# VHH binders against Integrator complex subunit 15 (IntS15), part 33

Target 1, 373 residues: Integrator complex subunit 15 (IntS15), of Drosophila melanogaster (Fruit fly) (q9vpf9)
Amino acid sequence: MSMSIDSNKLLLRKGDMKLDNYPTCAVEALTRLETLIASRNKQNMVMQIISEFIFLERTPKDGDVRKSQALPISQMNLFQEFQLIIALIEYFSRPGRDATRNAIFLSLFGSHLTPQRSKLLSRLISTAVSGSVAPLLSSAGTWMQQVGCKTPLSLEVAQNIVSDFISYSRKTPEQLKQLPMVGPHFAANFMVAVADLYLNEQRSPTLNPPPDALLDTITEWMMENPTLCQASQQPLVLPAGAIAMPFTTPLAGLLRWVVLAPLVSNRSAYSNLHLSLLRALQQLVSSGESTALPSQDLMQIVKSLQSYCARLAESKTDPQADAAYQKCMERFAQAVQIALSSNCITNQIQLLCLLESLPPHKLMKIVIEAHKK
Short names: E, the ipSAE of ESMFold2; O, the ipSAE of ESMFold2 at other seeds; V2, 0.75 times the mean of E and O plus 0.25 times the DockQ between their complexes.

## First folded at step 13 (VHH; framework vhh_nb_b201)

Design j5 (from i5 with P99Y; at its last look DockQ between E and O 0.42; V2 from the best seeds 0.00; counts 0 for: pae O 5.7 > 2)
Fold by ESMFold2 at other seeds, look of step 13:
Structure j5 (fold): chain B 373 residues (1-373), chain A 121 residues (1-121)
Amino acid sequence: as target 1 above (373 residues)
Amino acid sequence: QVQLQESGGGLVQAGGSLRLSCAASGRTFSSYYMGWYRQAPGKEREFVALITSGGSTYYADSVKGRFTISRDNAKNTVYLQMNSLKPEDTAVYYCAATYGYLFYSEHFDYWGQGTQVTVSS
């Protein structure tokens, strides 16, 4: 920036904003932050403005004495929370540069979140889905990728959407069905997050299947939007010099659903999702290095199958005679074969060695032999 | 306050491997973005690898495919597996941490004291 340090201090003085003018002071703060966020040296000031004027938090006032607890205390009442949600939707709906909107969103919700801010974020995103607010959902998509689609913050948002639009709704609302059209980057990142919530022994000791309506919604998204899994592959729009986090495709997590589903469900909807995933794998465009099916994610599937086979051995059941295990392996072998042919797997040798540890399956053995030559 | 301690550095022949560890203090390790940086003598500190609190990873181009960052939240530890080491990888390697999202690499809140890695021909 070209501005002098004295000019920057003058623009940011607390005396230039009035807290009793809520939510107007939050809107004014957002406008001032647009110029400050690009400055790499003003992070403390940005965080102070966000805390004091947007989230109405008080700084612990004990002079220069340090405390073991560093979290600000919210002074916002319920009505002010609704006012802020409305103001944020209006702010993010205004015309402007995507990099600026994304930087503001990440400054509000990307780090050092209080429980109040996290709750408000979930309500904001659910409101934006319900209102089909494309610019806000675009920033939320960038946010989810930057903080990580599988972090507690992202999983909380994903679970809130499932609660609001699947669990507490009699039928899936049109706004959720339209989400890939309105906010394709957010929809793709939401699928990564929600895939991690279900049929995942790293998250729960039991294989909990997704709700049927969620499964149906995801399956329809994949069938009707063939490029959706690549929606986050485009470079993120961030300020110059910012760290762009890598995208993660939902393919590996959804593959885990369809491969493990026979262990806990006989619903035919998983066959439709499996077909959609195979089609997506066949159509996948690789840019010289594949991150579509990281071998680490596929190894999680192997570990769940190993655990199931250990339980079969305890009950003295032969895995080769177990219909559920055979169906799991059939789906897994089909996907692995296509992914290897499409160059969609990293660390292929490590994965193939681990696949050999599973009880034999005819198709999988053929796939392994063809690629270990 | 968080404290970071690196270990696992040493002397290795070109083409060899080393595994660096960084132990972090505190109950909030699972919320940290963790990174590795390195500084060769007389050069600026440079980014090597980053792992988010959710496990997503990012690498400098010079190490991609050779280095792997990982974390074990139960042990409050982040690792850097370094394979196919080259003499140009010789540097002091620093562990870094920050809460939440990181806009720029210089915004890490906490840094370790570093561990020396030397790769001989």
Scores: ipSAE 0.063, ipTM 0.536, lowest interface PAE 5.7, mean pLDDT 82
Fold by ESMFold2, look of step 13:
Structure j5 (fold): chain B 373 residues (1-373), chain A 121 residues (1-121)
Amino acid sequence: as target 1 above (373 residues)
Amino acid sequence: QVQLQESGGGLVQAGGSLRLSCAASGRTFSSYYMGWYRQAPGKEREFVALITSGGSTYYADSVKGRFTISRDNAKNTVYLQMNSLKPEDTAVYYCAATYGYLFYSEHFDYWGQGTQVTVSS
């Protein structure tokens, strides 16, 4: 009873899916795929139909690649790309089941993407932010969790939002400021991604601070939306039986910003962000829900402080006399104290041992001694 | 069509470590989600770990924190680093691949032949 891939393509091609009827053929393909999208044995067929009729891609020729299979080649012109973005905004704005919208979004963007699809995804999400398109942003939040917030694709999306709304805007647009209210799951996942882009020695040999307007925006989000860091903890809405990838909170990454900031910046906004992070940690305790802070992320902060102290030793400077190091440790100790008291950290003993390896700080020493027993 | 070949199995003492490798042949390895499953004698095949084409990972609760899945797209290879091994981890371990946008713990499209892992008490 299952139709062959060839039969399904012929049936779809006879409707409004003629290639010279773009973007109507893309919209019709999406509509006709809704009954197929969750089927476990038809995903390859769905992806081929999407490639041919939505993204207008051709398969590579035999001479295109010698050692690895090349991705499909886009034949879409710039006007068709714009038409597709508008059609997708309209499609995702339609009333419908969340599981279906999320499955469609993942079928379009959930696998390794061609460069053309990646560019279009970034433009689509930026357009949805500008338009406050809540259903699309909800699907984008689910998508970012499923592909991973710190993967190259998610980081590309986050960087493009920073470019579109921070770097090329003199004043942060109201639509970006409202993102936590319109798409809280996407906003939380965006914070995970953007926190990874800055003040992070895993990404750059130097500690590059975030743009001032981005720092201010994130700080305002945290102050005005105290439960934002928990937005991804609700169960994902996916077709029955599908694997939900684990969520990540932005707490550890933003803590890295505020702890490491004294090494590179004198902006007082980091003090305000630090206070909002302490509030967010306390909110986790008072809600009765616990989310473990991954100790591996906190250990990354320790490694950056160790690297800084090694540089101080090379210049014959005592870390205990260095004002920047002392400020880093004060902020770190305050956050660790709250997190340990609330059982928000997994593998606490390993973290405490690593913290002891840092040059002494009075508050941190008290925190370690109170909890290492 | 992709063919999968596991290696790295063997006998190891409880508490020890072992790294499994799975070499994939065929086109478009970087587009596949890769996984590991295992089957102990007399038991149903069970999911162990998944890595997406983008590198995001998911683990069964029984191995979380002890096993790490990783991939090297340049070598068309997926790895399973198995630490703190227990006798309960004794099984034939299968590499699996799927090409899609939704993934299910009970269904992958392509399977390897398996490699035996035995953990002595």
Scores: ipSAE 0.451, ipTM 0.744, lowest interface PAE 1.5, mean pLDDT 84
ESMFold2 (binder alone), look of step 13: mean pLDDT 84; pTM 0.861

Design j6 (from i5 with G54Y; at its last look DockQ between E and O 0.74; V2 from the best seeds 0.00; counts 0 for: pae O 3.2 > 2, SAP .674 > .668)
Fold by ESMFold2, look of step 13:
Structure j6 (fold): chain B 373 residues (1-373), chain A 121 residues (1-121)
Amino acid sequence: as target 1 above (373 residues)
Amino acid sequence: QVQLQESGGGLVQAGGSLRLSCAASGRTFSSYYMGWYRQAPGKEREFVALITSYGSTYYADSVKGRFTISRDNAKNTVYLQMNSLKPEDTAVYYCAATPGYLFYSEHFDYWGQGTQVTVSS
């Protein structure tokens, strides 16, 4: 009976791990995971190893009277959290295959994300932004696309980056300004997420504008990085046979900002952002899987304008005479014209019908009639 | 371990609608990615739709815009709303689950028994 076969089985079992030297056991676990992740049928074992040896979690004991599906309990102290962040930065900075790094990142943060893991993820990403750690940011960009840029998970990460780097009283750090060059895919996905947090009536009953420093940063990113919105359209690097979730471009959410901004702000940065968005739309190449401007996102803008016009009617104000509404419609018409010419919109007929429901605007009327043909 | 049971299949005329349900039992349903696959007579099993544990969705091109996947974690149930049905949609539909950090078009970790959907022309 071959002892070599028994040795290989022992190497694949999580019981071979030593829990005695943190963070050494986490680093050993990460190395072991690379071989286990290559086996598509080992995901349960991977999750157990990550929980026990990387995040130092305990599942509730059988003797506990709580429900059998209780969440894992973290036993990690503050020093161990710091040690893990440093170990992960070092691990993801190693030379290696992008598909492997992305699979490991997803195994750590793509499912089973407790509040404690979410906090650690946010600190890890902020540290990677501060350190310009391109390989980790690349994996974070892949992660954001795979879990969804607009899910609560991604929105939490985006909000934490805003909290960590955006201040009324200090200049935006150079490392955040450089993010489009260091991690363009992550920067694009971050823009999708932050665009969803502001000037969005699906998220808040009030049209809340972004902080001025965030607006300025996003505007500078768009002006200085003309291909940034296309970064999310590159094929994801994942293990062979894995399903890649569809990309989402920040164009639709940022368009909502510039179109709705006249209702709440006169900041000139919105004019610069609008121009950058028009240029980006002109350069856009549509894909058949997840288009850059889903019609649902554009219809949301229409609904916000309809709500505003209803409030104008209550105050006996003619939308044709309202300067804010006219500016919203001018920006919207310009963007819709370019997007239709670039074939970037799905289900165009439904959108055109909703646009006709708004109070008339000269340019929008021309755009609608040109594309009903 | 997860046990999956589909329901809601049947016979419908072209252009009609059906809603499939998949009841899941066992621990950690809310942590699992859930999917639907189908197999027509004489054909290979093909991917239809996926929903992640966080609610993000993905659809095969042949059903995009007509089918909607959703989940209710409180009821441990996944749904497939099928609208504008075509005779080509006739197949056995299977619910599938995976522990959920990568998913592959050719296999999931757990499968249901399947439910027949027939669309008459």
Scores: ipSAE 0.380, ipTM 0.742, lowest interface PAE 2.2, mean pLDDT 84
Fold by ESMFold2 at other seeds, look of step 13:
Structure j6 (fold): chain B 373 residues (1-373), chain A 121 residues (1-121)
Amino acid sequence: as target 1 above (373 residues)
Amino acid sequence: QVQLQESGGGLVQAGGSLRLSCAASGRTFSSYYMGWYRQAPGKEREFVALITSYGSTYYADSVKGRFTISRDNAKNTVYLQMNSLKPEDTAVYYCAATPGYLFYSEHFDYWGQGTQVTVSS
């Protein structure tokens, strides 16, 4: 028998959670939320406490926004945002259960966020990368899986990491280079997100390659951490009864990079990344559900190659004589052969039909024939 | 508090398609996780599909590849596109919502009244 939501909020406000003592009231709120989160039916109260005492938000009035689409209005200044980031780093660094930390992280960032909360999340994660804060990064990895690695919020986090550690740095910091060791699940999910941002015609009308330093970093991650793609496949640690969202591996997105790269780049890092991906594919064993390489992701590679060949036809160039196309197809055929042998592809027949639609390539033809019967 | 109203149910032959709609009213729809559940006669209510506030989806194995959940935040509506229907899909379909950040297979905060789907043949 609990008190009404407003009465419970008033009791908490009269206790130790006073707004005049920021960020201390946010820390006290986090501690009290651990008890409330254990009660599955208190999620609305948890969200109200987070809004008022952690993010310092107010309820919109009739004239601010539409009542049916009312989002809280942030009242936090830049110094308070910095104070909150430090407080969250310290909170998540404390010893505790993974399920509790993950539930708290999801309560803070797992619903549709205001733009201000989204930007604060990105700064928090970048700070955690700089500080090698493993427990926070572990919760961020779980969070990326639960909200989806390719959703706008996850892509914003990935873009901010690229900005902070690649674009604004003279040399890639050691903390980013060591991310697979500190937070392997987060690193794997970051790779899913960042792979979606580059060499992807669903995101941009042109094939924009990743920055050189980002490519080099990911290539070194894959070479030095042979089980990194498997980190995304580990079971999530969530409160009892909670549904875990499906995992996504970075294999398909990175394969798209290495297969399409000859169309835009000659960097040798793509050859090293390709070899690392082939090794990762060879190590995969079907668990009864072949989700490591979703067929839709592979079909996007085919569509990009078809578009390139259409442009070659417009310029009266034979794809079989085009060195870039031949290199794309060599890499693609090698990966498809290994993936088919490892039973890592869904909708295999549909994929083989689409591969036959591409201008012929010697190795790919052999691969298709070997797996049709 | 959110109010949910399903529509789009009916009678269809095996192999056919139906599109269910769920209109939501009340608080911020865009922050809600939305789901579909179903209950066949004499059976327990079972999970069908979930869409998060960020658009990520999750499906029960029995419907994966045949059903598609989607949402339109501008219209405060969630949809369930049901293709390649089988007689075992016959059930009352319920729309569900939670304002939270975690979801559970047997518990959502708000429920609709349900709409009947019958698959013959």
Scores: ipSAE 0.303, ipTM 0.708, lowest interface PAE 3.2, mean pLDDT 83
ESMFold2 (binder alone), look of step 13: mean pLDDT 85; pTM 0.875

## First folded at step 14 (VHH; framework vhh_nb_b201)

Design k1 (from j1 with F103Y; at its last look DockQ between E and O 0.35; V2 from the best seeds 0.00; counts 0 for: pae E 10.2 > 2)
Fold by ESMFold2 at other seeds, look of step 14:
Structure k1 (fold): chain B 373 residues (1-373), chain A 121 residues (1-121)
Amino acid sequence: as target 1 above (373 residues)
Amino acid sequence: QVQLQESGGGLVQAGGSLRLSCAASGRTFSSYYMGWYRQAPGKEREFVALIYSGGSTYYADSVKGRFTISRDNAKNTVYLQMNSLKPEDTAVYYCAATPGYLYYSEHFDYWGQGTQVTVSS
């Protein structure tokens, strides 16, 4: 099977677009894509140019050893990967329209990701964090919202940042600590992703707490950047006609951390994070059907508490006498009280009924009774 | 190749519920972004909900808390549970699929034919 050569791709090959001229051919391709991506009917050509000249991939042919679905075949070595990362950092640092940079980033990493492209993306973003490369991190923040903060693509990026800056670092670097100032949208979306990775029974059968340094970093972010959870609400800068995906706030996932934390940890950072979340909930302007705390996320917290209480029953321990459960419920009740007063919860009646299913807690009982219709 | 067929549309009173189904064919369904879009007469097609192979879900603000997207990879089917329906939800609902996200709706690889949902007052 032979892929026909697009006329624009052929014109690129007449110029300085040669594979043995790497990374120069990738830089030229990026520049030419700015014009092509503006044309809504040239996306197949854009993807072909990205594959051949930027990621150095070839189309599969009959006789290739791969048995499964034909994916592009990577030809990059590690040195070329490093050259591309540097070229991309330089490209995204150039003056230009935000919508164009975001469109290019989404074309590179928004679809058809091979294992090579996914690995390169993670390394690119980690390098941008280390270099405090604000324009690239802004595009990465837009990308994370557009592909979804909780998708495997986004979670892989988040896991690599935790690995690079938390798990294998002797000290949390200042560049990670200042990420909310450099790339607030990316930092907020990163928080959505890591909140999903830890203390989340949808993700793991056990309630695994975040690494201590990650918890400390996020707690400091929240304490020192009071508008950070609202950074995801900023309108996306995208080309005309593009589909803007809705934002996801980190509030719900972080609330799950602080409410469930007493079951697995005694670290004081959770108390500081809890206070920051309560302040964020108080500041939230209620409007219509929008909410920071969807009922689904709150139901997940209840489910985890129910599971813990079932284990207490097996050990013949009364939940009302269990210090950890009482602390979970105190934090949960405080958050629910504020969220209801701020109109941050959709479908309040369903939530209140579900909260009644938990073993009684004095403050939560008061909150439920105060808000029943 | 992926082929998509919607079902489950119909007429429902405000406050009611409907469940839409989208049957997909193909070996690559499990790796696809699957989603629902809707188009009212005279309006542009708008995003409703998305789900990826890992189960992560995303919703438009106008339906958040009322609609739930889910998938069953064994049946090659994606669902949209629509609760607390409003007259504003009246539209043709389309199922869409792509192996990744491109930000223009015309570049999703596959679209269904659509199913009508009408919410009467």
Scores: ipSAE 0.012, ipTM 0.477, lowest interface PAE 8.0, mean pLDDT 81
Fold by ESMFold2, look of step 14:
Structure k1 (fold): chain B 373 residues (1-373), chain A 121 residues (1-121)
Amino acid sequence: as target 1 above (373 residues)
Amino acid sequence: QVQLQESGGGLVQAGGSLRLSCAASGRTFSSYYMGWYRQAPGKEREFVALIYSGGSTYYADSVKGRFTISRDNAKNTVYLQMNSLKPEDTAVYYCAATPGYLYYSEHFDYWGQGTQVTVSS
């Protein structure tokens, strides 16, 4: 069927739904899709309408790329991309049901993004942060949880925010400082993503510290918002049939920052962040979450310390005499003590065995011995 | 090119245990979300368990506390440890993978061919 156009697609062409009537056809498509997106048997049509009328994409022709695996090709110019961003901000700002907004956001950005869609998403979210657009940021928070905070999609968004608001900003803008109040779910998920980008040997061969302004911003967020690390624990508002992905706490990644920081930095902000993280950990522990600190994240910290100690051995330096190592272990022991006393770590025995592989530290040894018997 | 292959199914008595494996070939799935679904004859396919790229897990209420999903990224393999099996667990079990998780559970990008699990009384 060379010309099989569904009745819903024909309705979208009626009036001013033509491709050369942009962004009007995208706005009309968004409105029409609200009724279509709830239907299980219309999902391929929904994706086709989004591709053709919202993102102005074409399918690759024979001879361009392999048809079954080819991504759509964007035909939007930069002005049309800006027009779409404005239209989306207006659309998501309208009064409406949260489940509908979340369904549209996830349909637009949920998986298999072209490079152009990914870039547009990052620009959209940065614009929403700058404009304090709470409904859009709420949908972005849900989106980030659903796709995963540490995936390439989420990391690109986090990197773009750091670039827009930290790297090229003399002072951290008030809109970024207010983000925990405007979009707490998104702010928590952003912290998970950005914590993964720095002081993380899984992402970089060196322990690169966060920019000073980012560290200060995160520290202030944690000090001013004691429940921020739990912001994603409220039930997600999702359409029927969707599976809510579990939240991810930023605690483990930020603990990696404060534990490893003495290896690369003497900034006092890490001490303030450490105290805030210990308080937040105590609050999570009292709420009864048994997997609040996944052991895999804590084991990553151990592996970075093992690597540092191997370098000390090459220089014939005793780790017990190394001030940086001792400070790392003091902070780590304090966090582990709180987590173990309430059994909030999975596979505690495995973690304790791995901690014993590190050069001895007085407080850590006490913590391990208290929980092995 | 990309294949998910389940194994470890079979016949087991009620109260017994089985461990399912899903080996991936043609692609590394370490950054993917992986899950298990099951379908009994005459019923719709239903969600069983999901493991996220970061290692966090989620379970259907009907299996929570009895089933454990895990992954070994070095072997590109996901596992489902099924304990305290009941006749109601009888189904074909499918492995699934996606780089992102759509709000609809049935929209995984990659699916295995399935492995039969039968739990006799």
Scores: ipSAE 0.000, ipTM 0.376, lowest interface PAE 10.2, mean pLDDT 81
ESMFold2 (binder alone), look of step 14: mean pLDDT 84; pTM 0.861

